# Designs tried in a protein design chat: VH-VL binders against UPF0292 protein AF_0905. Part 20

Target 1, 124 residues: UPF0292 protein AF_0905, of Archaeoglobus fulgidus (o29357)
Amino acid sequence: MEDYKPFFEAIDELKEKSENGWVVVVEGKKDVRSLRAIGVSGEIVVFTGYASTADTLKDRKVIILTDSDAKGMEIEKGLVEALKTYGKIPDVEIKRKIFSNVRKEISKVEEISAFYEKISGIEL
Below, E stands for the ipSAE of ESMFold2; O stands for the ipSAE of OpenDDE; V2 stands for 0.75 times the mean of E and O plus 0.25 times the DockQ between their complexes.

## First folded at step 5 (VH-VL)

Design t07 (framework fv_cosibelimab)
Fold by ESMFold2-Fast, scan of step 5:
Structure t07 (fold): chain C 124 residues (1-124), chain A 121 residues (1-121), chain B 112 residues (1-112)
Amino acid sequence: as target 1 above (124 residues)
Amino acid sequence: EVQLVQSGAEVKKPGSSVKVSCKASGGTFSDYAISWVRQAPGQGLEWMGRIIPIFGDANYAQKFQGRVTITADESTSTAYMELSSLRSEDTAVYYCARESYYSRGYYFDYWGQGTLVTVSS
Amino acid sequence: NFMLTQPHSVSESPGKTVTISCTRSSGSIASNYVQWYQQRPGSAPTTVIYEDNQRPSGVPDRFSGSIDSSSNSASLTISGLKTEDEADYYCQSYDSSTYHWVFGGGTKLTVL
């Protein structure tokens, strides 16, 4: 695909929200590395369990950025319900926007930086 | 420390239902998923299904779909497995096990002691 | 959906090394982590290996796990075999496509 504008717009939205106090939740350390490489500068938290992660984030604005596969969706659903107990609704739309047009090429957050480098022609 | 304690042995008639409990202590109950596994006498481990208590969604092995119901009560830190339309071949030890997240996956880190269910006519 | 196949039984002498295989019928063995559980008669299973090759606290370093993509198999290796290692061993992996856990059929280890 030659039109990756929605993907770049979603990454820009992620970076903007991260810089403005939103906490990004990911599945693992490779995901943290990938997001840092593309310029996500704010707080990133690695998922450690539904209730414990939600308790850490109960006073924060949250972006859930798990993989676009069955396991990542399961973690997202559980974390949404856990955050709901604190009256919080996380952003799950940024993940949908990132992956919706590129699922044939990538499905894991850890793959975002290499893919970004490939389609932008920019060295990371 | 973390411990899973199951309800006691049951003797049931064919066609009835059984409901086994698994009470978790230690750790945060809502952080984990709970799986149910059975083992018929002299046979291997057979996975039946799992639940994530925080959102109540359960998933079942195809063999048990329609007969098994797995539920959880977060207020009592207890998971339940109910098996209906019991047959003699359902005679087995039933285990609950905790699925913990350690890396980018789960594994069974703690197991209950097991509950023997005997189905006889 | 896939199956995990193990040998029904293995035997070896004390002090020797034994290897138990776990072969995945479809899809890559490496696409999901493999765990190994030890079960003695009358007891619940306990974890000896998780995430392919990790040992829980308290499990001797004689226990190791590995993955071989060429045979589409995981292996549990027990070196310095002791009589206390006699048990049934089960491999396990997760099927992400169905949200199902899958167990191997189990292997009875006899130390002769």
Scores: ipSAE 0.069, ipTM 0.699, lowest interface PAE 5.3, mean pLDDT 88

Design u01 (framework fv_cosibelimab)
Fold by ESMFold2-Fast, scan of step 5:
Structure u01 (fold): chain C 124 residues (1-124), chain A 120 residues (1-120), chain B 112 residues (1-112)
Amino acid sequence: as target 1 above (124 residues)
Amino acid sequence: EVQLVQSGAEVKKPGSSVKVSCKASGGTFSDYAISWVRQAPGQGLEWMGRIIPIFGDANYAQKFQGRVTITADESTSTAYMELSSLRSEDTAVYYCARESYYRGYYFDYWGQGTLVTVSS
Amino acid sequence: NFMLTQPHSVSESPGKTVTISCTRSSGSIADNYVKWYQQRPGSAPTTVIYEDNQRPSGVPDRFSGSIDSSSNSASLTISGLKTEDEADYYCQSYDDSTYHWVFGGGTKLTVL
């Protein structure tokens, strides 16, 4: 049986860091909508490529929040390497915490809001 | 705006190798991956392999392991596909294609194709 | 490893609707997004559908994509069929286990 407390705690950490100046990087516009729906209020940037995204974020604190699939992991790895060229280390742990106990139910960031609504009983 | 331009047609002898180039213009070369796809006359598309230039790492379809090498030169925005130990069955049009990194990423731009003919 | 299977050919009259299927042999069709490419004779392929059902800029809304998990297949539907739609159509998906792109065998569309 899944314990959803870690999922909610990870979402709360995401919201808190986002409000405090961390930029969240996602794969697409549906991901932006999903995160806004659950109360992520800070800056969200859509990934446009490794070097271009890293250059945009070189002076920022970054949370990488790509899908928990092979493509999402590849984007994460490449963006981590690109950001290293600017001496920056992004947060990749929030994504791991979000998906680690719910991977049987969801693997995509765009799915977070509907899943959150389903398991919390709160209408978004 | 974005364009992939490949090197010209080649005629090769069996047992030799061929190296096809794909020069990208427009956009940032290190933002995306380049795939290589071939098509024998009257046949379907066959994926050969890909490279992510920012890593320098390439991966290949099982059928081409040991015969194909894909490389990239970021300074010239050019990807290369080298196929060795050529046989008549390697006669095909070879395409490079760009993989855009956004949700569900796809081959958004294709080169014009390079005909490689293997004959004695 | 998986294969994507398409019918070898389909045909339909101008103004009608045609559907081309793409069936995944193992694992779920929904495991990765499906793309569709159009290739006219003598030309490189161009994308008509990405992310299962999205259209690139410039692709008319007569082209649509869908996924049916019950048949483990993706479909490309072309409505209001025009002569210029004659082409080979290829589906494509990604194999997470091997990090390989996989193409379907292709479908020749004839408009008569």
Scores: ipSAE 0.216, ipTM 0.738, lowest interface PAE 3.6, mean pLDDT 88

Design u02 (framework fv_cosibelimab)
Fold by ESMFold2-Fast, scan of step 5:
Structure u02 (fold): chain C 124 residues (1-124), chain A 120 residues (1-120), chain B 112 residues (1-112)
Amino acid sequence: as target 1 above (124 residues)
Amino acid sequence: EVQLVQSGAEVKKPGSSVKVSCKASGGTFSDYAISWVRQAPGQGLEWMGRIIPIFGDANYAQKFQGRVTITADESTSTAYMELSSLRSEDTAVYYCARESYYRGYYFDYWGQGTLVTVSS
Amino acid sequence: NFMLTQPHSVSESPGKTVTISCTRSSGSIADNYVKWYQQRPGSAPTTVIYEDNQRPSGVPDRFSGSIDSSSNSASLTISGLKTEDEADYYCQSYDSSTWHWVFGGGTKLTVL
């Protein structure tokens, strides 16, 4: 008997920020598809490297949404440092909120839509 | 200490418009959404709409869509709520409130309220 | 779109316990956090409960919140009632489908 309210609240925050101009950074195309399936409507950018991604996003509000595994955490930390060179602080809290209460079930962004469908009963 | 200070009471005629201000101090204005809530005499709280100042985007309760405009000026840390086509039923105390969306939290700071009286 | 329904008024004697309900008309009460505000005459509301059952600093532990998914309602419970608790109480939640905040109709608490 899991309390999924924090997960749903985090997804709602992600969707609202995305619609209001925040750019979501993910690791790959499957992540983009997962987020689109749950209603993330704004700009989503696939990570292509620390400096190149940061340069693309230097004038934007950024949410980093990489996987909750070792590689995803490394990409997050490196991109945070790269954005710092432009005086920018990305949102890394949304990812923590999404995964912190469901880490036993999912750890990848691409898994979010299937998990959301499972626990909400909504067909995606 | 975060504080929201609103403009003073207004008396308006039916058909006119009113613009109420809400100045934030002591906190990060651009990091939080600002909501507007009204309360007619002896009645309950009614949410009107909100703005995220850093994006400039506002959304409104369906009842007020087309009559209310919420704006923000980040340089002065001030949010505004303008209500047009005023009716006697719009007589109310209007509140601004800071919301913490990011934690699923509440309206953590409220303005003192602005009484708007619509009478002939 | 959903509505939150509260009783219009409740009354209890000093020292007793009172419970105010807040029922959601559609969707689950557990889908979104519930907040409770206290408003005394002539004053702006202040928060007494957030995140269903959390108290802000300075709110006494006599105030507690709970969620009951079976009745699709939230409750504010005030124990050891004091005359200073006389106020209007409002529940609030967020409608994620419309991006709107929703308030309950309010409950007038009389301590007599």
Scores: ipSAE 0.008, ipTM 0.539, lowest interface PAE 14.9, mean pLDDT 86

Design u03 (framework fv_cosibelimab)
Fold by ESMFold2-Fast, scan of step 5:
Structure u03 (fold): chain C 124 residues (1-124), chain A 120 residues (1-120), chain B 112 residues (1-112)
Amino acid sequence: as target 1 above (124 residues)
Amino acid sequence: EVQLVQSGAEVKKPGSSVKVSCKASGGTFSDYAISWVRQAPGQGLEWMGRIIPIFGDANYAQKFQGRVTITADESTSTAYMELSSLRSEDTAVYYCARESYYRGYYFDYWGQGTLVTVSS
Amino acid sequence: NFMLTQPHSVSESPGKTVTISCTRSSGSIADNYVKWYQQRPGSAPTTVIYEDNQRPSGVPDRFSGSIDSSSNSASLTISGLKTEDEADYYCQSYDSSTFHWVFGGGTKLTVL
């Protein structure tokens, strides 16, 4: 009944970009573990503050992957604004694609791996 | 090493305005949000509003909308809270507090407080 | 929007355990993290619990936090009560619908 194809396609895009030099920014260590479990292999950075995170990432291609809740959206908007001071635009569309079709089931990045295992039948 | 240092106590007349400052030292000012909280004598903590300096804008509690303005000057690492149209019920200690960037946004450092007295 | 309700006062003798509740009026208490602050007269508040149950560096493990979805409340528990624990305690949570902070009314803890 649920069509999860868009979710899997968004995860595949995340993996591909991660392998090709994009840095993924998350809120915490549980998020890192979740993404590693589903095969995200590139650089993942834990958010440490708006200006400090933007400064470390000012020359990098960035994917912001914070939770799909009010605080996660606020961190995303603040980091977008901080990166803007360096003339950089991060990818925020991958997060939208991941969560938009599963908003009733999950809203946190740390939940992605367990949900992926549940709907794919693949053991992680 | 992180400190929030607020401006000194003020005595104001009804109908005037007051502007309280909060200078941050030790940490990266632009990494954090700054909230303002007041406490009337013998009463509880009341949130007034917040600013994320890198955002450039502020959010205000409904009760204070139209009377409060929160600003930040990143060059001096200082946040400001201005409250206009003062009434006797605005007599309170006003605190600034730093919102951590950890999940859930707790107030990890507080200023010492600024007593504002609105006299008759 | 929601409010957080705390008892006005609690009291207990030294060495005992006390629990202070913080009940959310609408929406789930689990929807947003809960923080707890301690305030002594004449002093600014200090954080004793964040993220529902985490302690900042320097806060003794006598302080613990918990969430109970069945009562829609958070609790601050202080074991091995000491006279220096006398203070006002405030819970706090974030209203994600308005991007506003909400404080509980505060609880006066008396240790006698």
Scores: ipSAE 0.014, ipTM 0.645, lowest interface PAE 7.3, mean pLDDT 87

Design u04 (framework fv_cosibelimab)
Fold by ESMFold2-Fast, scan of step 5:
Structure u04 (fold): chain C 124 residues (1-124), chain A 120 residues (1-120), chain B 112 residues (1-112)
Amino acid sequence: as target 1 above (124 residues)
Amino acid sequence: EVQLVQSGAEVKKPGSSVKVSCKASGGTFSDYAISWVRQAPGQGLEWMGRIIPIFGDANYAQKFQGRVTITADESTSTAYMELSSLRSEDTAVYYCARESYYRGYYFDYWGQGTLVTVSS
Amino acid sequence: NFMLTQPHSVSESPGKTVTISCTRSSGSIADNYVKWYQQRPGSAPTTVIYEDNQRPSGVPDRFSGSIDSSSNSASLTISGLKTEDEADYYCQSYDSSDLHWVFGGGTKLTVL
């Protein structure tokens, strides 16, 4: 089996930051459900456009958690640039840590909960 | 409501250039990417390129690379497509379209199209 | 890099069901979402299906989309055909490796 320690550590960091006031930005409603299922308890917002999302989040600590595919990376890059106009630097490292060791298995945020359940043996 | 309004029809000579505009209204222009698609008479849809206005970054289909330039002016909510070195086979209706962000995004609004005729 | 292939034309009688295929030349059809656009003569295209099988508001439930991984194709199905459905239909998908859009060649639907 693969060593999934980095994946679990990244999920734990996501949960801790979410609980402590960081807002998680995702692409859609299935992503919200997936993150809730694994215990992400803080504020989660769905991306609605570069400028409008950045304006909503300009006073917040932000984690960008888009899919690990070309479109997800494009959204991340655009939102980083938009947030920069407010002097804000979002966390993009948590996403990299989550997906870097499991890219053969999953690439979408909506897949995290089912994958987590499968490799942890815990019912969600 | 969101609307994309394009500039009027053009008749151009071979070797010249054309610049088509696409003005967005009713939505936040800086939130979306704008694609350009052409359709020659009786032919299918052909993607030319796109721009993300907040970046200023454009990317182009290989076939048009070097001849097409896509730009945006956020202050007027207008995107532009300029095609140079026009040939008779560039005669087509040119469309702008807005790219939605809802999962695997699609073109949710289209301009009415601009007919460009290249004739001597 | 891939191509999307559609039949050039399909024809069917009013009230019947028609299916238009869209076949991906390389990679899996399921790797990227498929969209379908309807274009009537003299008009810009409009979306009838997005995200493989979702309908925008205002599109009747006679329109449906599906994916078949075994044939590596997507399908647009129109039931209860009406004369107003007569149009060109285009499938589209996103090539994430090149960051570009790919359109199928289009299918002319004739209702007669």
Scores: ipSAE 0.037, ipTM 0.677, lowest interface PAE 6.4, mean pLDDT 87

Design u05 (framework fv_cosibelimab; at its last look DockQ between E and O 0.45; V2 from the best seeds 0.00; counts 0 for: pae E 3.3 > 2, grease 20.1 > 18.9)
Fold by ESMFold2, look of step 6:
Structure u05 (fold): chain C 124 residues (1-124), chain A 120 residues (1-120), chain B 112 residues (1-112)
Amino acid sequence: as target 1 above (124 residues)
Amino acid sequence: EVQLVQSGAEVKKPGSSVKVSCKASGGTFSDYAISWVRQAPGQGLEWMGRIIPIFGDANYAQKFQGRVTITADESTSTAYMELSSLRSEDTAVYYCARESYYRGYYFDYWGQGTLVTVSS
Amino acid sequence: NFMLTQPHSVSESPGKTVTISCTRSSGSIASDYVKWYQQRPGSAPTTVIYEDNQRPSGVPDRFSGSIDSSSNSASLTISGLKTEDEADYYCQSYDSSTYHWVFGGGTKLTVL
C-alpha cells in the first residue's frame, strides 16, 4: 500500500480551516456530500460561474477545491482571477496537497470520501 | 431565462470576412465560456473555438487558427466570431453555445444559428 | 487531438432499443466526461446526456449513457423508441491537453 499520511494531513488542514471560517468552493453537490462525509463542517459553496461566485465570496477567506483534472484546473484558474479583482487571494494549496499524494488513484473531489474510507478502514 | 440570440443570415463573396454576433440574456455573461460551432449543409457539428470572458483568452481549433477571431464585449453581453478569407466550403450554419459549469462541461444553451452563404 | 468515431446511421422500429457507440481514438475515454446531443432537422442541438450518464431536466429516462473502458468507448442507449427520437446524435468530449472540444461525426437515427 502507499503511504497516505500526507493525504490525511491535508484533509485535517482542510477541516481545521473550514471550522475557522474558511469557505470551501467545489464544483457540485456530490462534492459537498463527499466533504461532509469526511467531516468538513464549515460553509461549502458550489461554483455557479466566475463572476457570481467571486462576488459572493469577495469578503471571505476561500479555499478552492475543484477536481484535479483539466476542467477543475480551468475553474480554479478563472476563480482565482475573478477574486483578484477584489484584491483577494484564495487558498489553492490544500487541493494540491490532497491530490498530489493520490493522483494515481483519484482526481475528483466526489471520490474523496470513498477513498478515505478505503484507505483508513473507517466506515463513514 | 437564458437566451442566446445571433445576428441574421449573411451572403458573402469568396475572400471576404463575416462577423457573427451572439447576444446573451437572462444569465450573468461573465460567468461562462462561449463556444462557436458550425455545420455545413448535410454535415456534422464542427467546433471552431471558444472564449472565456473572465480571462479574455480564446482558443481555436487548429483548422481555423489564423482565420478565426473570437471576442467578447462584457458591457453588451455579446460574443463575436469573425471568419476571414471566406471560401465556398465555409457555407454553413454557425452556432454560439454557452458552456455550462457542470462537471465535465456541456453546451447547455445554443443560439438559433446564423446561415452564412459564400457564393461568387 | 483525439477523434470520436460514431456509426454513420442506425435504424430500429418503434418500441425497440438502440445503442449508439462513440469510440475514442487515443487516450482514455474516461479522461473527460462524455456528453450527447440530439439535433432534429432545422433545429439547434440539445443536450440529452452529460457527465457520462446524467440527464438534463425534461429528458426522458429512456435515454441513458454509459462508458466502456475496455473498448475505450461511450454509448447512448435509447429504449422504447418513439418516432420523435428520429434525429442526429453527437457525442462530445473535452481535450484537456489542448483546451479544445471534440465532436463525434454524428449518427443519423431512423425510426421505422
Scores: ipSAE 0.324, ipTM 0.768, lowest interface PAE 3.3, mean pLDDT 90
Fold by OpenDDE, look of step 6:
Structure u05 (fold): chain C 124 residues (1-124), chain A 120 residues (1-120), chain B 112 residues (1-112)
Amino acid sequence: as target 1 above (124 residues)
Amino acid sequence: EVQLVQSGAEVKKPGSSVKVSCKASGGTFSDYAISWVRQAPGQGLEWMGRIIPIFGDANYAQKFQGRVTITADESTSTAYMELSSLRSEDTAVYYCARESYYRGYYFDYWGQGTLVTVSS
Amino acid sequence: NFMLTQPHSVSESPGKTVTISCTRSSGSIASDYVKWYQQRPGSAPTTVIYEDNQRPSGVPDRFSGSIDSSSNSASLTISGLKTEDEADYYCQSYDSSTYHWVFGGGTKLTVL
């Protein structure tokens, strides 16, 4: 359990920011379900394109939580660039903290809830 | 509905260059990456590279580095793939493709393909 | 980088179930999403599975995808095989180091 402490702390930070008005951007609906299952309660936006998503969030505090895979990294990079056009700097560190501290056991946001349940022993 | 329409077949000499176009309609062109994939006769699919039109940022497969250039014209919603120093082994059908996301669902669209024949 | 290896061909009778494997040479198959394409002669590929096990609209539920971490492979399973399923099938994934698409070599499915 100690080895997963950073993971849980990152999740707690995600929840806290979400509750404080930060918008979380994800890739798909499975990601939304996973995050809701672990208690993320704020607004979650599903990626719909680089420009369109950036335009939607240009006046919001943004967390980008795409997958920690090639596709997710590409989307993250593009979204960061798109948001910069509005002078927006999104939070990309929560994602790093989440996935870096699980020793590559998971790479997809949709896997977070099941993983959380597995390591915590708490049924979600 | 999104459609990708590619330019017509090409016949080229070795050492020359070819530029294939891919025009998108029915959606937001600049908002998604366009990939290029080729397929030699009787062979498998091979990824060449991709571009994100809104940023003009292109990425290429190592095999084609220095020989392929992918560009996009937002004003005409058209992506281009230019391959230089053509060889006989470059004979293939070239496809453009786009991945899209809508309400959490994934979609992809492919052009009809462009046959490029390289022969002496 | 990595490669994806598929069997060159598979065959089965109508009504039966066939499985096409896609083995990743390095890195975990579960690290990146796998797509499966169906391609008929003279046509562009069409996606039958995305994100490991999701079916696009219009794709029959006879098509299913799975990931096996123990064998580091993805599988496309087609149940209730129909003559119309005869085609080439390609797996595709992503190289996290370069953002490149990586295709398997393709599998020719023959319906006997």
Scores: ipSAE 0.486, ipTM 0.866, lowest interface PAE 1.1, mean pLDDT 94
Fold by ESMFold2-Fast, scan of step 5:
Structure u05 (fold): chain C 124 residues (1-124), chain A 120 residues (1-120), chain B 112 residues (1-112)
Amino acid sequence: as target 1 above (124 residues)
Amino acid sequence: EVQLVQSGAEVKKPGSSVKVSCKASGGTFSDYAISWVRQAPGQGLEWMGRIIPIFGDANYAQKFQGRVTITADESTSTAYMELSSLRSEDTAVYYCARESYYRGYYFDYWGQGTLVTVSS
Amino acid sequence: NFMLTQPHSVSESPGKTVTISCTRSSGSIASDYVKWYQQRPGSAPTTVIYEDNQRPSGVPDRFSGSIDSSSNSASLTISGLKTEDEADYYCQSYDSSTYHWVFGGGTKLTVL
């Protein structure tokens, strides 16, 4: 039987930080829709490139929430390096917590809402 | 208004090296990855490698590993592809291309191509 | 890396519909998005399809893309063929396990 409590706790942390001014960076519009569906209410920014995204976010607290696949990790690494030029350290741990707890089921941010609906029994 | 402009055609001798440049204008150079693709006369497109200029991370196709070096200079918004130990089979048009960050990636802008002829 | 296999050539008459296939040798065709490029003689390639079935601005809706998991293939379909559609067409996908781009061998489209 799988224990999904850590997954729900990671999602709750994401929602709390988002509500309190952290900006969530995602890869695309499907990711935005997925996060909105589960109650992420704060600012969500779609990645548009390493330097331009970092410049937009240089004065903000940032959560990087790209897919848990090779491409998503590459975007995360590049954005971390770009934000470093402004002396900023983004949160990359929330993504690790979300996906490490559901490692066999999903790897994409766009999949979070359907998965959340499935395991919670809550209609979104 | 994004444009990739490559250096001019070159004629090289076997065993030498060639370094092709790709200067980006418009957009932010440090936002994108740059791929290099070659095409021998009458042949298909062959991916050689890529670089992410923001951290200088380069990745190469196995066939070119050890002979190709891809670099970038953010101050001049220019990417470079250097191919060493040239053979006649390296005669080709070499393209640089910008990798977009739309979901699924694609090469949204291409350089005009640089013809490299390897001949004695 | 996986290989992407295309027919070497296809031919069709003006006004008809042509379909060009792109078959992946290992792993699912749906594992990574497929792109299609058009290349006319003497020119750099240009994108006609990205993200499996999306068109860049300026590409007419006569061009469409699709995925068929049963045959492990992607397809580029061009309807209402025009002589200006004569070109080489290349499919492309990303091997996320190796961080490598993979091109198909290319298909020469002749519109007679």
Scores: ipSAE 0.316, ipTM 0.785, lowest interface PAE 3.3, mean pLDDT 89
ESMFold2 (binder alone), look of step 6: mean pLDDT 90; pTM 0.911

Design u06 (framework fv_cosibelimab)
Fold by ESMFold2-Fast, scan of step 5:
Structure u06 (fold): chain C 124 residues (1-124), chain A 120 residues (1-120), chain B 112 residues (1-112)
Amino acid sequence: as target 1 above (124 residues)
Amino acid sequence: EVQLVQSGAEVKKPGSSVKVSCKASGGTFSDYTISWVRQAPGQGLEWMGRIIPIFGDANYAQKFQGRVTITADESTSTAYMELSSLRSEDTAVYYCARESYYRGYYFDYWGQGTLVTVSS
Amino acid sequence: NFMLTQPHSVSESPGKTVTISCTRSSGSIADNYVKWYQQRPGSAPTTVIYEDNQRPSGVPDRFSGSIDSSSNSASLTISGLKTEDEADYYCQSYDSSTYHWVFGGGTKLTVL
């Protein structure tokens, strides 16, 4: 069996922060569906541009959860810089924790729910 | 509403440079990435490069590396594409296009195109 | 780095269905979203499909997209062909390794 405990603990941290007022930023609607399916219950915002998204979230605690690929990292970098203009530091650690242990299996946020279902044996 | 308006047609001599502008209206200029694509007469679409205005950071296709420079001026909501050392085979319609971040990434709005003719 | 290969031309009669393929030369077609653009003569391209199979507002449901991992290809299918569908069609995908956009060579659709 593979050790997926770090993956599940990262998902649990995401759920807990989401429930406690952190806003999760994702790339698209498939990502929203994936996160809802695994129990992320708080506010999820789809990225609509660097300045617009940062302005919307300037007074919020933010988790950036873009894909673990070149485009996802580009969006993360830009949003981090835009939020810094408001003195805000988003959480980018949860994404690293989620994907660092499953890089060979998944790299996209939209894949999290199907992967979670597969390794947990729970139908979502 | 969103609109990308490009500068007018240019006729250039071989060895010179051309700088095409793309002015964005509607939406927030700093929110999106601008790509440049060209199309030679009767040929397909060829991606040249892009710029993320919030960084000023640009990426270029290998074929154009060293000859193309893409810049942006946030104060005028305008992106520029400058191509140097022009040759006859650079005769093409040059398009700017906006990269959408909504529900995946695609070119959701295109400029009308700028014909650049490189005459001998 | 990869290439996207399309047939140079396809032709079909009004009311029929055509399918245009877009084959990725290396890596999986499913690694990145595929987009499809329509370009009529004298016009800038417009998007007909994004995210592999999604339609922008205003694009009729006669247009559909699909991915086939076994052939490493994306397909654009146009049913109920109309004369106004006559255009060049381009697929596009993102190369995550280079941060580059890649276009297919384009397919000329003739409706006769």
Scores: ipSAE 0.037, ipTM 0.676, lowest interface PAE 6.4, mean pLDDT 87

